# VHH binders against Protein DOG1-like 4 (DOGL4): the designs that were tried, part 123

Target 1, 232 residues: Protein DOG1-like 4 (DOGL4), of Arabidopsis thaliana (Mouse-ear cress) (q84jc2)
Amino acid sequence: MSKMRNLVEEKFLEFYESWVIQLELYLHQLLIAHNNNTMSETELRHLISKLTTHHKAYYTAKWAAIREDVLAFFGSVWLNPLENACSWLTGWKPSMVFRMVDRLRKSRVVLVEAQVKKLEELRVKTKFDEQKIEREMERYQVAMADRKMVELARLGCHVGGESVMVVEAAVRGLSMGLEKMVKAADCVRLKTLKGILDILTPPQCVEFLAAAATFQVQLRRWGNRRHYVTHS

## First folded at step 12 (VHH)

Design zc41 (from zb5 with F109L; framework vhh_8fcz_2)
Fold by ESMFold2-Fast, scan of step 12:
Structure zc41 (fold): chain B 232 residues (1-232), chain A 122 residues (1-122)
Amino acid sequence: as target 1 above (232 residues)
Amino acid sequence: QVQLVESGGGLVQPGGSLRLSCAASGFTFSSYYMNWVRQPPGKGLEWVSGISRSGSYTYYADSVEGRFTIIRDNDKKMVYLQMTSLKTEDTAVYYCARYTDSSSTLPGLDSEGQGTQVTVSS
């Protein structure tokens, strides 16, 4: 569709498309490793390291891009409408990954009691951090409503250059606040992923990463299919 | 009609170099992520390298990182794989594949080429 995009959006669109394609290829390797118990612990750790590096590369690129234009990450052009609808502060909701963890309890690879305890402690901590960010976002939205009311009052006075300066200052403040919240949410995401991988054995890490990647790839495919479907 | 034609394979000594080429036609080449995949004798398909639509982002399998370089020329509708420090383990039929959501070869890959044979032996 003849949609125009800014340079940050165009660059990150190409990056994200490539990043997801590489994730799908890693998923293929994870599924082979999961179905084949002949891989050594060293080989499994190398694969897990590749996935970890891949996720870190995403956040490196994202944080560089949000420094240029954080608003590009709200209603992202590189995400389909389903992915955008499922987004929580520009990404996946941290507590969602524990649904993938729950699948490990029913898998062939048994979790020991010490792991179950640590995973539950991490789940509680992740939920707490997530709720803290949600409260910060709500406070931000309330402050934005108050600012809009002040701006509406000023615009009613037809004050030329001074009104423009007030609007510009407000927009800069908005962007800075959003950047801070997005980075805070991304830190919770990274801490949650690292925490889970630190608790799990290499075969369990492979199963977890495969489940997470499958969900991400499948969500994208389902959303992309919607673009070809007519509702009637 | 989508067509991918691989070439440049051959017999080479260990430590040698080869440059593989893939000529694309029948689709908007500059809109697709492109890949090289290989099939060693008696084994399944193995992903080797990938390149984004403009060439800005490249990825490599661990087995080839630092030895292979993937390049594209959108004006010529070509993808290249520059191979150096070749090992006997690199012996395989090499295929060029575009990314699609419906590929049965590897998730997201679509190869319509005949492949090009690379043999690394003394």
Scores: ipSAE 0.605, ipTM 0.827, lowest interface PAE 1.5, mean pLDDT 84

Design zc42 (from zb5 with F109M; framework vhh_8fcz_2)
Fold by ESMFold2-Fast, scan of step 12:
Formats: C-alpha cells, structure tokens, sequence
Structure zc42 (fold): chain B 232 residues (1-232), chain A 122 residues (1-122)
C-alpha cells in the first residue's frame, strides 16, 4: 500500500527501535550476571528493577499510542512479518512465558516445590484471564457483522451532516472497544510477569529475564534476515 | 566508508565540565541510533549513553545519569556529549558508535573512530 506512515506509526517506530536497542544492552548485563555469578543480591535486584521499569515504559508508550490509533498495533509496521505472525492481541500471548519458566527446571537453576506450585497456580489464573479476553474478542468480531453495524456502514456511502456524526461516533466506539481489549491483554501480560518475578529468587529472575529477552531479540533478528543470506 | 571522528577531550579537574563532539560521514546519519561508549584504563568498553535517530529518546548508564546529556544535530551530522560534575572514575577514552545488530565488541554497537581521551585528575 502506501509508502507513507501515519504520525502515530512514525513516532512509535522510533520509540520501539530505541526500546529494543536498550533491551539488547540490558540482555548483555543479564548474561554477564548469570554466567559469572559476580553480582551481589542487591546488584541483581537493581538489574531486575531496571528490566521491570523498561517493560513498564513500553506499555506506557503503547497505551498513549493506542489512545490515538489502536489499529496501528494490528499488523504493526515496526515489527517484521515473523514478529507479527507470533502476536496475540498486539503482543505476546501471556501463557507462553510459562514455557520459558519450564526451561528453568532443565537448566542449572532448580525450582523448589513451593515455587512450582505457585507458578502452576499463576499459569492457571493467566490462562483463565487469557481465555476471557479471547471470548470478548470473538463477541467483538461477531458484533461487527451485526445488522446495525452493516446499516451504519451503508449510511457512510451517502452522508449528510447528521449521518456523518452518527457513523463517526460508531467508528470511535469500535476503536474504543479494541483499545479496551488490547489494554486488558497488556494488563494480563504485566500481571503475569510481575507474578513470575515475585515467585522467583533474584538469580532465577535474571535467568528468566535473560531467556525472555534473548528470544525477543533473536526472533526480531531471524525475521529481519530471512532473505539476506547472500555472502555465506 | 563509514567514519566517526571524536573530539573535545582533555584534562579536567573533578567537578569540572567538558563537551565531546562526534562528526559522522559515509552513511545516512539521520537513520541511525547513536551511542557514546568509553574504555577506562585497563578495562573493557562500557556503554555511556544513546540517542534515537531524531533525538526524541535518550538513555543513560546509571553511572552518568543526571550528569551527562547526549544531543544530536542531524543537519550537521553531529552527536554531542555534555559532561558535568566529572569524577575521576570518568577517566577513559570516549568513542562515538552507531547502532548495528552485527557488533562483535558491544551488542548493537560499531565504533569506527579513534576516540577522544578524557582525564579527570586532582
């Protein structure tokens, strides 16, 4: 389609590029902390706090952007096709992080039984919240085929001042519905991450965050380079 | 050919100020995230600060937060590092580096410059 991007897309593209670059720097620090075991518990907590703040900054920027144009987040121009293919309601699927947690059991880090039980409780709660959002999205998609919405779309082809205002109000309502669902999904993501970090010890948090950041960075690199291996 | 030329370093007393400059050529400067990195005597490279392609987003290492300010001028193809309240621990060779996902020295960074020496001593 158009070579031009809207202002929300341009602004968020620059934000996201810089946010990922900073994530790579934090990943480097996480890997040093994990591999060398040289940091104190206080230093590990500070690093974990920096990652937590960084993720919160992403959602602060995202929520400001979706207030202006939520549709920019469905098929985002700042994500490559592979990243977009892995998206669930404009981001990662909350339950997927438990697959990363399961890898902690297979690594040098050992989870105690009490942690395993708390993580399973959190997994069940997260899956329940995720399914609630999926049902709401299904209802939203069905409502788009509602006779009243079809009627409003038809009116958009033959508009006067009053008809234009009614159609514009309906379109704003649809966008607000999507904004609510995206924000609800993001709240589940943030609650899930916080819950995992609250259950894990600082060294386990470092390993978990390193695994998550590694996957995010590598997925981006794989998608960006899929057609450009010409000098191998 | 990508070229980054750092300048503005020198000898300064603790608590002093210094402004570093980086002149870029050989690439579309306004399309790249830019960084300042430093190498203290006998140590490895340490990331200092970064700035997004238009200058809208900046990031700082904890050790320099509140003391250093990174600025860019895309028309002049320049990156600056304004340094205040300098400490002896800031003594290092400072390098300007553009972001790249192929960096072997620091993740996402590529330094083509010779650097500029900053010495903070009593």
Amino acid sequence: as target 1 above (232 residues)
Amino acid sequence: QVQLVESGGGLVQPGGSLRLSCAASGFTFSSYYMNWVRQPPGKGLEWVSGISRSGSYTYYADSVEGRFTIIRDNDKKMVYLQMTSLKTEDTAVYYCARYTDSSSTLPGMDSEGQGTQVTVSS
Scores: ipSAE 0.709, ipTM 0.873, lowest interface PAE 1.0, mean pLDDT 85

Design zc43 (from zb5 with F109W; framework vhh_8fcz_2)
Fold by ESMFold2-Fast, scan of step 12:
Structure zc43 (fold): chain B 232 residues (1-232), chain A 122 residues (1-122)
Amino acid sequence: as target 1 above (232 residues)
Amino acid sequence: QVQLVESGGGLVQPGGSLRLSCAASGFTFSSYYMNWVRQPPGKGLEWVSGISRSGSYTYYADSVEGRFTIIRDNDKKMVYLQMTSLKTEDTAVYYCARYTDSSSTLPGWDSEGQGTQVTVSS
C-alpha cells in the first residue's frame, strides 16, 4: 500500500502546484480588475465565476484523492511547514476569511449597513458550524486513539497473515471516519465562500478574492523562501 | 544559462492553423510548469496557456479554449502550441515562458525568449 500512497501524493503534488500557479494568474487578473474602472459588471461576474470554478476544481480533486488516501492530507507533502501551521482540518479555517472581509469596510468599494449585518450573521453561523466540526473531530480522535492503540498493542504480540487483516480493518475504519470529517470541514468552507460572495457586489467580490488569493500565494512564497521546508 | 527559442509563427488566413514550438535548454525542463504568453500589437502581455511539469494538467485563457492545445515532450525538451480556427485577434508575438516563484511579479515568469510572430489576416 505504501506504493499506492506515494502515487496519490505525487499526483496531488503536481495537481496542487499547477492549481496554485493558476491561482497566481487569476490573482493578476483580479488586481487588474480592482485597479481598472473599465471592466463591466458582466466581465467582473465572469472573472468571479472563473475563481469559484477554480476553487470547486480543487475540492473535486481533493475528494477524489482522500477517497484513495485521506492520511496523505494529514501530513501534506505539497504544503510547506508555514502553510501546514496555518491549516485547520486539511485546509483554511472558515472563520479566518471574515478578517479579510473586515478590510472591505476601509476600501473605496465600501460595505453598506445591510451587507455588514448579513456578513455578521454569516460569521456567527460559520463559527458555530466550525465549532461543531471541531467537537466532532475531538470525539473522533479520542475514540480512534483508544481503538487503534488497543488493536496495535494486541497485534504487537502476534505475527502472521491473520494480523494483517485486523490491521487493514482498523486502517479502513480510521480512513473512513477521517474522510467524513474532512468533507464536512470542506462543506463549511464552500458554504462560507458562497455565502460571502452572495452578499457582496461584483467589485467587492473581486477585492475579497484578491485579498484571499494574495494571502494564500504570499504565505506559500514566504515559507518557501525562508527555507522552513528542509528537503525535497 | 536558461534559454527558450520559439518558432513556427507566420502569416495565416482566418480559420487556419499553426503549430508553435519552443526549444528549452540550460535547466531541468521536466521540473517546470511552462507557459505560452502573447503580446498583440500595441498591447501588454496576455497569458494564453500553461502545462504542468509532466503534462498531466493544462490550462487555457477563455479566448483560446477549445481552439488551442498545449503539449510538451520532456525527452526533447520541447513545448508546443497547436493553434486551430485562428482569428484576427490572435495576431501577436508569441513567447514561451518558464514559471518561477522567485519573481516579484504575478504571474511569475523567467527567461522569456525572442518570440515568434503570428499574423492572422485575409
Scores: ipSAE 0.644, ipTM 0.822, lowest interface PAE 1.0, mean pLDDT 85

Design zc44 (from zb5 with D110Q; framework vhh_8fcz_2)
Fold by ESMFold2-Fast, scan of step 12:
Structure zc44 (fold): chain B 232 residues (1-232), chain A 122 residues (1-122)
Amino acid sequence: as target 1 above (232 residues)
Amino acid sequence: QVQLVESGGGLVQPGGSLRLSCAASGFTFSSYYMNWVRQPPGKGLEWVSGISRSGSYTYYADSVEGRFTIIRDNDKKMVYLQMTSLKTEDTAVYYCARYTDSSSTLPGFQSEGQGTQVTVSS
């Protein structure tokens, strides 16, 4: 009985697979828009809107799932080992997206001074919010080594209704704390993504989203191919 | 041998309805995300709709959202496309395609069948 998926894991695995396949379809559209320059500004804005809606749909589904089982998102069964190795608090590290923004400075459509200033302000704020969450995670991990938590874990080895109930209550408390922390990290992710898209022009948004989606899709494909070869 | 056999196409008037069927064989149907794609006369392939392994999640192209419904029956190894409020712009050969992440191309879906012709005209 080593690798049984619970109902939340099975449902989110199917959701995530479908979500990534749809992201791949959007990536194809982004690459056509970027490479051919055949789309109007209205068409570009529509495509950007579809991508932002798609990312919001992911967080809507994720937050529903973590309310049921937040621990499923740590070492997720719907992610391959490479994707899991690259995760920061159950997702991408918010400051990472500024690496993709840096590529825009070398693109055909370069950033103007006002955009550079706003992006730097957003980068500083994002790193501040990121560090705050990292401190909260550190406090959480330190609290796990607390004497009272060790005592509660000891009670979990004892047979009896009262000790079982106390351990269950403690586990629920731990899960609620992780849920709050994961949601805080996801809020920083969404705020950072929205902030970047609000600063960039539609062609720059397409280039940025294409870079981000390419990284996500390729990371998954590289990890899946390695996993199949390793376990075949 | 992987096989996808599309059927149910025909001539229909604008505003009409039509139901397309796809019969799958030669692979574990219930393990694959399935798609409908179409090719209008003289144009490239356009993705129309997709459905997850169990049928729990569906996605639609903007042009067909609210008019088309994709469903699957894993016991019968069938995927269907229920089309309503048909428009002349829906005229195309419709293909059933399975998703694979083993493909080096984007998007990663393979159309194996001959397709079924849908013509919407007065």
Scores: ipSAE 0.679, ipTM 0.857, lowest interface PAE 1.0, mean pLDDT 86

Design zc45 (from zb5 with S111V; framework vhh_8fcz_2)
Fold by ESMFold2-Fast, scan of step 12:
Structure zc45 (fold): chain B 232 residues (1-232), chain A 122 residues (1-122)
Amino acid sequence: as target 1 above (232 residues)
Amino acid sequence: QVQLVESGGGLVQPGGSLRLSCAASGFTFSSYYMNWVRQPPGKGLEWVSGISRSGSYTYYADSVEGRFTIIRDNDKKMVYLQMTSLKTEDTAVYYCARYTDSSSTLPGFDVEGQGTQVTVSS
């Protein structure tokens, strides 16, 4: 069922594999920091900065790749089926991170009133931005089905260089719309992540980043092992 | 049968250089992310460096960045660690390790070989 990988898919697969392995290394460092009360605020801020840079590197690589082939991100060969099933517009759903923060508050992390207020404001804004993008995607799907389907149906009866060029132009138009929406979703993700890290103290940031990285790494490992068990 | 054979270790003075080699067999070498990890005397395993399947991406622990270089040769099924400006803190048994997501460790290491001893002493 898997199609042959194109150049963008092959390059991003190697990048993503490396990126996740480096995330596992950062997770290990976050877990050590969590258990070591001697780490200074400067050392914690350095670790948080490394994680932030690592996430920014992902979006830099992703945006370069979607400029070449955004459709690679809707059936990502570098993600297992479980990871793909959990995706919202080619990545994590921004509002989900507030559920992680709530979980941490119930176990170990005590927030002051000012932090609670700022997190609630950020949650509302994130939900608003998320819903706006969902409405734009719905309108995109309806509009593209109407216009592109008619054009493709008409050209399907004629074989030749000019017909092929027109079909390719239509596909490029579809891809440009998707690229814009994926970038909009990624901007909400980055804004939400930055917002949370700006509100939390360095020890609280370590707890949050460890929880997020643990979920991402475990989801990948569960999906990979589940597939293995099914076929073995 | 997965085999990783490390070599190239030895005794060297602070500021010296060594080149470690790892010969891989029993698996599709070019499909795996490869690592160098080390174990200092009386301590646990410490990740040192990693390299992507084609060699396009390399990563280093803060303690070795700028001093060590990881390289791979997929045709020869070899991974190398070029070490320069060696410090006494670099004294350890060095292992070549294949990444695996089935490992219980973070990150996933599959240490198969006996390692190669590096001693940095004046």
Scores: ipSAE 0.672, ipTM 0.850, lowest interface PAE 1.0, mean pLDDT 86

Design zc46 (from zb5 with S111Y; framework vhh_8fcz_2)
Fold by ESMFold2-Fast, scan of step 12:
Structure zc46 (fold): chain B 232 residues (1-232), chain A 122 residues (1-122)
Amino acid sequence: as target 1 above (232 residues)
Amino acid sequence: QVQLVESGGGLVQPGGSLRLSCAASGFTFSSYYMNWVRQPPGKGLEWVSGISRSGSYTYYADSVEGRFTIIRDNDKKMVYLQMTSLKTEDTAVYYCARYTDSSSTLPGFDYEGQGTQVTVSS
């Protein structure tokens, strides 16, 4: 993306770059744990805890930033076009992680029946919460075309002081609605992540987190390379 | 020509302090996340600390948290590692490393040169 940045975008870009670099460091430790099987259960639990803390730190920073400018997250300058194309309401789609677990089951992750049942229950709940947010976003988008918004747009064609203030208040209201929806989506993401980690054993958590981090890092690297590659 | 030149290492007693310096040239220093990595005798490379492009965000390995401080001076194109409460386990060659996502390594560290030797012994 060749886009000029505002202060929120500049701060979050530096934060996000640092956050992804730390994710690469954790991914390296996860791959060592996976390939060499050299870590005790206590060490694995500590690594898993560091990853969950790292993801929570992302949402803490994100929620502070959207309080200032939620629109920065719809077309984020810290994400390449490929990352943006794969986004669902400013982040990963919660139900996608169950497909990652399914792929791991085909490699070498054996789940007991009790885990399979709990994952299916979590999948159903996650899909329900996801669909609820999708319906709220649809209502938000439809409301942009209702009579009140059309009237406010008409008023925005005037140069008078009172009409300017009414339009500004409406725009602030729109931003607050988006902020609420983004936070709701992020809560579903965090609950889904916690739910999966609560169901899986520590070695299985390492496999899952390694797969998720690998996908995220790889998507970023391929998207960055493609964006700056010249096509003759 | 990208250059990273480390200095400031030496022999120090346990509990002592040292300040390592890294002088960068040949690239836009203020656009890169910078790291310190170390290699203890007979062991592999270990990441020590990292600092964001403006210095707003710093990160540390658990083994050095609370004892080491990473800082940068973009005008001077310098990265520093202030080390306190040094332990024998901190004995290593210390390297300054630039982050790059173009590297085949994970994490994406681009480092070169001889490093600077830190020896902690009585």
Scores: ipSAE 0.691, ipTM 0.863, lowest interface PAE 1.0, mean pLDDT 85

Design zc47 (from zb5 with S111H; framework vhh_8fcz_2)
Fold by ESMFold2-Fast, scan of step 12:
Structure zc47 (fold): chain B 232 residues (1-232), chain A 122 residues (1-122)
Amino acid sequence: as target 1 above (232 residues)
Amino acid sequence: QVQLVESGGGLVQPGGSLRLSCAASGFTFSSYYMNWVRQPPGKGLEWVSGISRSGSYTYYADSVEGRFTIIRDNDKKMVYLQMTSLKTEDTAVYYCARYTDSSSTLPGFDHEGQGTQVTVSS
């Protein structure tokens, strides 16, 4: 049976489906560019810019959606179970991106020493930022078992206008905390992506983006084939 | 069962306009992302434009952006392509295509219609 979706979930489902389909088109262009070394630097930079804009559009839409319903992003209905199983704080884990960068060291065009040093500095910084967010999530989880939550649960046992308003205000406060945390994680993702692209040459950027997009598209297609989604 | 019927093509001079139509049947039209793709003489398929299930999001190939507009009418089960400022390079057979993730193409397409021929020539 199809589960009922709220308006935020329905709107973001439509956005995300469209966004992934456009990503598939960009992946096709990246694979052509990677296999065909006749593209100019200007053409490669234009393609990289389109991908960067596309990723920024995702975060613009996501941040608008989490302002309305951040919980929709935990166990998202627009992601299949395999995609959800691979998520860290509503998206890709920033440090995992460096595994894709490591593939470039085995590429036909190797990274120069200066790039290796800058990428390692970025990796260390990204891991530090990631750990800071993990500590914030741990504090949030502990706070959910705190005295304040026990008091909130007790208020939930009493019906009436005053009790309802107090509970709603407290729940909204908790949601705002999650929203801040998700945005912090997304900022680390965007800074990591920008940092990598700033270090790499245009052909290396194309190879990196192709690897990342291939992983994302492949993961979605594999999950969808194993989990049949039936539209009523 | 799934059918997509394209129409509206013809001969037009450079700078002219045409409106292509696609009539869909045999599936829940309002649940699918729809595309226009084209095949120029002697070349492979080229993606032109796409539209989300409700029409809220539209995308265009660089070669047609600012000149073409994709629209849909879910009640009539129709997709349209409004073409303006046509160029000789736009000459192709135009196909309406439903998105699918079961195809090896990127993006995946279902396009079993005969298409509609657009010829831009002076």
Scores: ipSAE 0.661, ipTM 0.844, lowest interface PAE 1.0, mean pLDDT 86

Design zc48 (from zb5 with S111P; framework vhh_8fcz_2)
Fold by ESMFold2-Fast, scan of step 12:
Structure zc48 (fold): chain B 232 residues (1-232), chain A 122 residues (1-122)
Amino acid sequence: as target 1 above (232 residues)
Amino acid sequence: QVQLVESGGGLVQPGGSLRLSCAASGFTFSSYYMNWVRQPPGKGLEWVSGISRSGSYTYYADSVEGRFTIIRDNDKKMVYLQMTSLKTEDTAVYYCARYTDSSSTLPGFDPEGQGTQVTVSS
């Protein structure tokens, strides 16, 4: 069990390190495109498509990994303490990306009224979807406390081989419920990202993706540097 | 002392093939994501390909995808770049570089070796 769990963590650690390094390369390309304004619409659409594919690859790998060990994502060894502190249900909080959209409003790029209205509608929808998941997680946590107590009570009444079976059944139930919740949260993340990219023009998409990638890379590097400083 | 020694470059005709090698020493090779980067004449550094710690994940620049293959041998502390269907645009000095997040710049690849020259010319 421990060896299988360690293998999932090792595999996803290697995947995630590689995924972030590739994100840094895309960020570099996005910054060049933004600063020089030299790329054609077809070139911008290609770059946006590469980043969209990159994010989808993350969720493909994540969903394969949580099928094997969802609990690895609630104590992620591939994230530093700062990244872990900023996580909402194993990833970024969907409504937070609208703060990245606010960066566009402060830039020289102008959003038309129709875009502003669609973004506001998407923001409200995303917030509702987040709240639904938060209520489900609260109900799940309450139910898990009850199930753990039942499990502990059963262990007190049934000793020997039966106690192992009860623990295994409880852990399986815990994992299945968490896997469903994590996938639901990831679906909201993907729908929110797609929604924003569908509303924005290609140059605006570049600005948005650059802001999002900058935040993610900066958070990781800052967390890594502060960890080394505190351990010196 | 960290050392990365590139070799295998040369003069080839368009459509030709070359296999570049990078020998690493002075660090825990199996702990690092490794890259190939190149510098064409009169241009800056361009990222070519990258490979994860165990070799399970590989990435390629659009300009080389389908033509180049990056591989590593952790026991031998080697990174290779198998190049096929070479084009005149592939002419450059090729460097291997380990990823580091200690740099303030993006991307985190700084060549540490002398590189190996690849010239594609008819």
Scores: ipSAE 0.712, ipTM 0.875, lowest interface PAE 1.0, mean pLDDT 85

Design zc49 (from zb5 with S111L; framework vhh_8fcz_2)
Fold by ESMFold2-Fast, scan of step 12:
Structure zc49 (fold): chain B 232 residues (1-232), chain A 122 residues (1-122)
Amino acid sequence: as target 1 above (232 residues)
Amino acid sequence: QVQLVESGGGLVQPGGSLRLSCAASGFTFSSYYMNWVRQPPGKGLEWVSGISRSGSYTYYADSVEGRFTIIRDNDKKMVYLQMTSLKTEDTAVYYCARYTDSSSTLPGFDLEGQGTQVTVSS
């Protein structure tokens, strides 16, 4: 089991490294597109589609991995300490992306009134879904301190045939509960991303995706540099 | 010192094939994501293909997908680019590049070699 857990972490580490490097390549293309006034709507839509597919590939790989070992995603070995510190339920906090959207509202990349209203409605809905998941996580954490769970933990220190089976069943239940919660959070992330892209025009989508990818890439680079310089 | 030595380029007709090789030394090759990048005459660097540290994941630029295959051999410290159905627009100097997050460029590349010239012409 320990060996299987290590293999899941090792496999996802290699996947994630590759995924982020590919994101950096897409970021370069987004920055070129943002500065190029001659790119057609069809070319911009193709680039946006590649980014959307890239993000979907991440969740496909993640959901396969959490089915095997959801705990690997809490304090992930493929993330540096800064990335882990900025994590909310194994990923980005959905409402945070609206800070990148706010940049579009304040720029001369003009958002029409109808877009502003739809983005505000999406922001409110996203914040509501996010808070609902936070309350579920709180209930989950409180349940860990319940008398029955405390007794199961105590029995785990005094290994006997029947108590071992009961403890193992409880641990499997805990992992399944976390998997369901992580998938719920990821569904909010995907719904929020899709909602924003559906409201924005292709040039606005390029600017939004460039801002989001820039933040993700720079956060990783800052964390990696400071980790290596901590002894200076 | 970090060294990357590209080879296998040459003159080939449209529709032809070539296999490029990159020999790496001076670093732990199996710990790095490796890339092929190219520079066409009078143009900037263009990313072509990349391969993860063990070879489990490969990626290609749209312009070469389905025509090029990237492979690595960690024991030999080699990365290869198998090119098929070559087009005149594939004419470029091809470089082997180690990924780095310490570069000021996006994406981050360490280009150390002289490159290998590929010319596709009738």
Scores: ipSAE 0.674, ipTM 0.852, lowest interface PAE 1.0, mean pLDDT 86

Design zc5 (from zb5 with T100A; framework vhh_8fcz_2)
Fold by ESMFold2-Fast, scan of step 12:
Structure zc5 (fold): chain B 232 residues (1-232), chain A 122 residues (1-122)
Amino acid sequence: as target 1 above (232 residues)
Amino acid sequence: QVQLVESGGGLVQPGGSLRLSCAASGFTFSSYYMNWVRQPPGKGLEWVSGISRSGSYTYYADSVEGRFTIIRDNDKKMVYLQMTSLKTEDTAVYYCARYADSSSTLPGFDSEGQGTQVTVSS
């Protein structure tokens, strides 16, 4: 039995492959900027803006796709098993980016105390928003096992029953609830990213974005090597 | 053996147009993201444009956005770069390059052709 990808999966697979390749090209530019003090502040801000726009483009495409098929984003076919294992509600766990921020504290571009304070406030807020969404996901999963849903599942087993429309409406409601939750998680991701970039100086933003992109690209390469056998 | 053959370069006046072509062979062309990269005289390689395996998604360097268009024909195994409003700073050798995620270096290109020279001069 072969499982064929649906149209949403096929379109997003091609989009995601392209998006990651473009991220790798931006990573190359970030590493050049970080290693050479030849770029002006204006040039650094422009590069940071390009990365921000690139991440926003991902969420624009993702939200269009989940409107069609939110379930495609759980155990995604465009992610290898390692990437899927590291996923939290269809994407990176917001609090994880603070590991990249912590690395900046050991870099040559030292964070001032005012920045450390703001980053800690943002970390606490991000954790709070993250836990709020985790509670919503738990409530969603509990609702799946509620008496009403069990009864709807029972009705779906009746051959030739007119209850098909009622079951379909319930399933659509579940998908819409899941879509809302995924969008909420993505909003936390975008707010966290924006918050960090607003606190950091342009050279610190370049180092942070380079660290984040390096982790994402490297995680994909590690997972791809484990997933398939290749000849060298 | 992977082969990429570029053509279409030449001498053109500022504001002019050129269409570059890349003929691919030796691999499943329709399975790969394809790129145009360039090397100006005395400078390093600069990424110009990229196109997804079916042609649905395209990306451009800021320096060429709105002036260049990348297209592909998977049946003919061709990648094209339509260049308009050419500037003197577009003078470079242009290479067609295949993306490879198996590459240990950034950017992840594993095959490039001989290149085609574009000279923009009055």
Scores: ipSAE 0.684, ipTM 0.858, lowest interface PAE 1.0, mean pLDDT 86

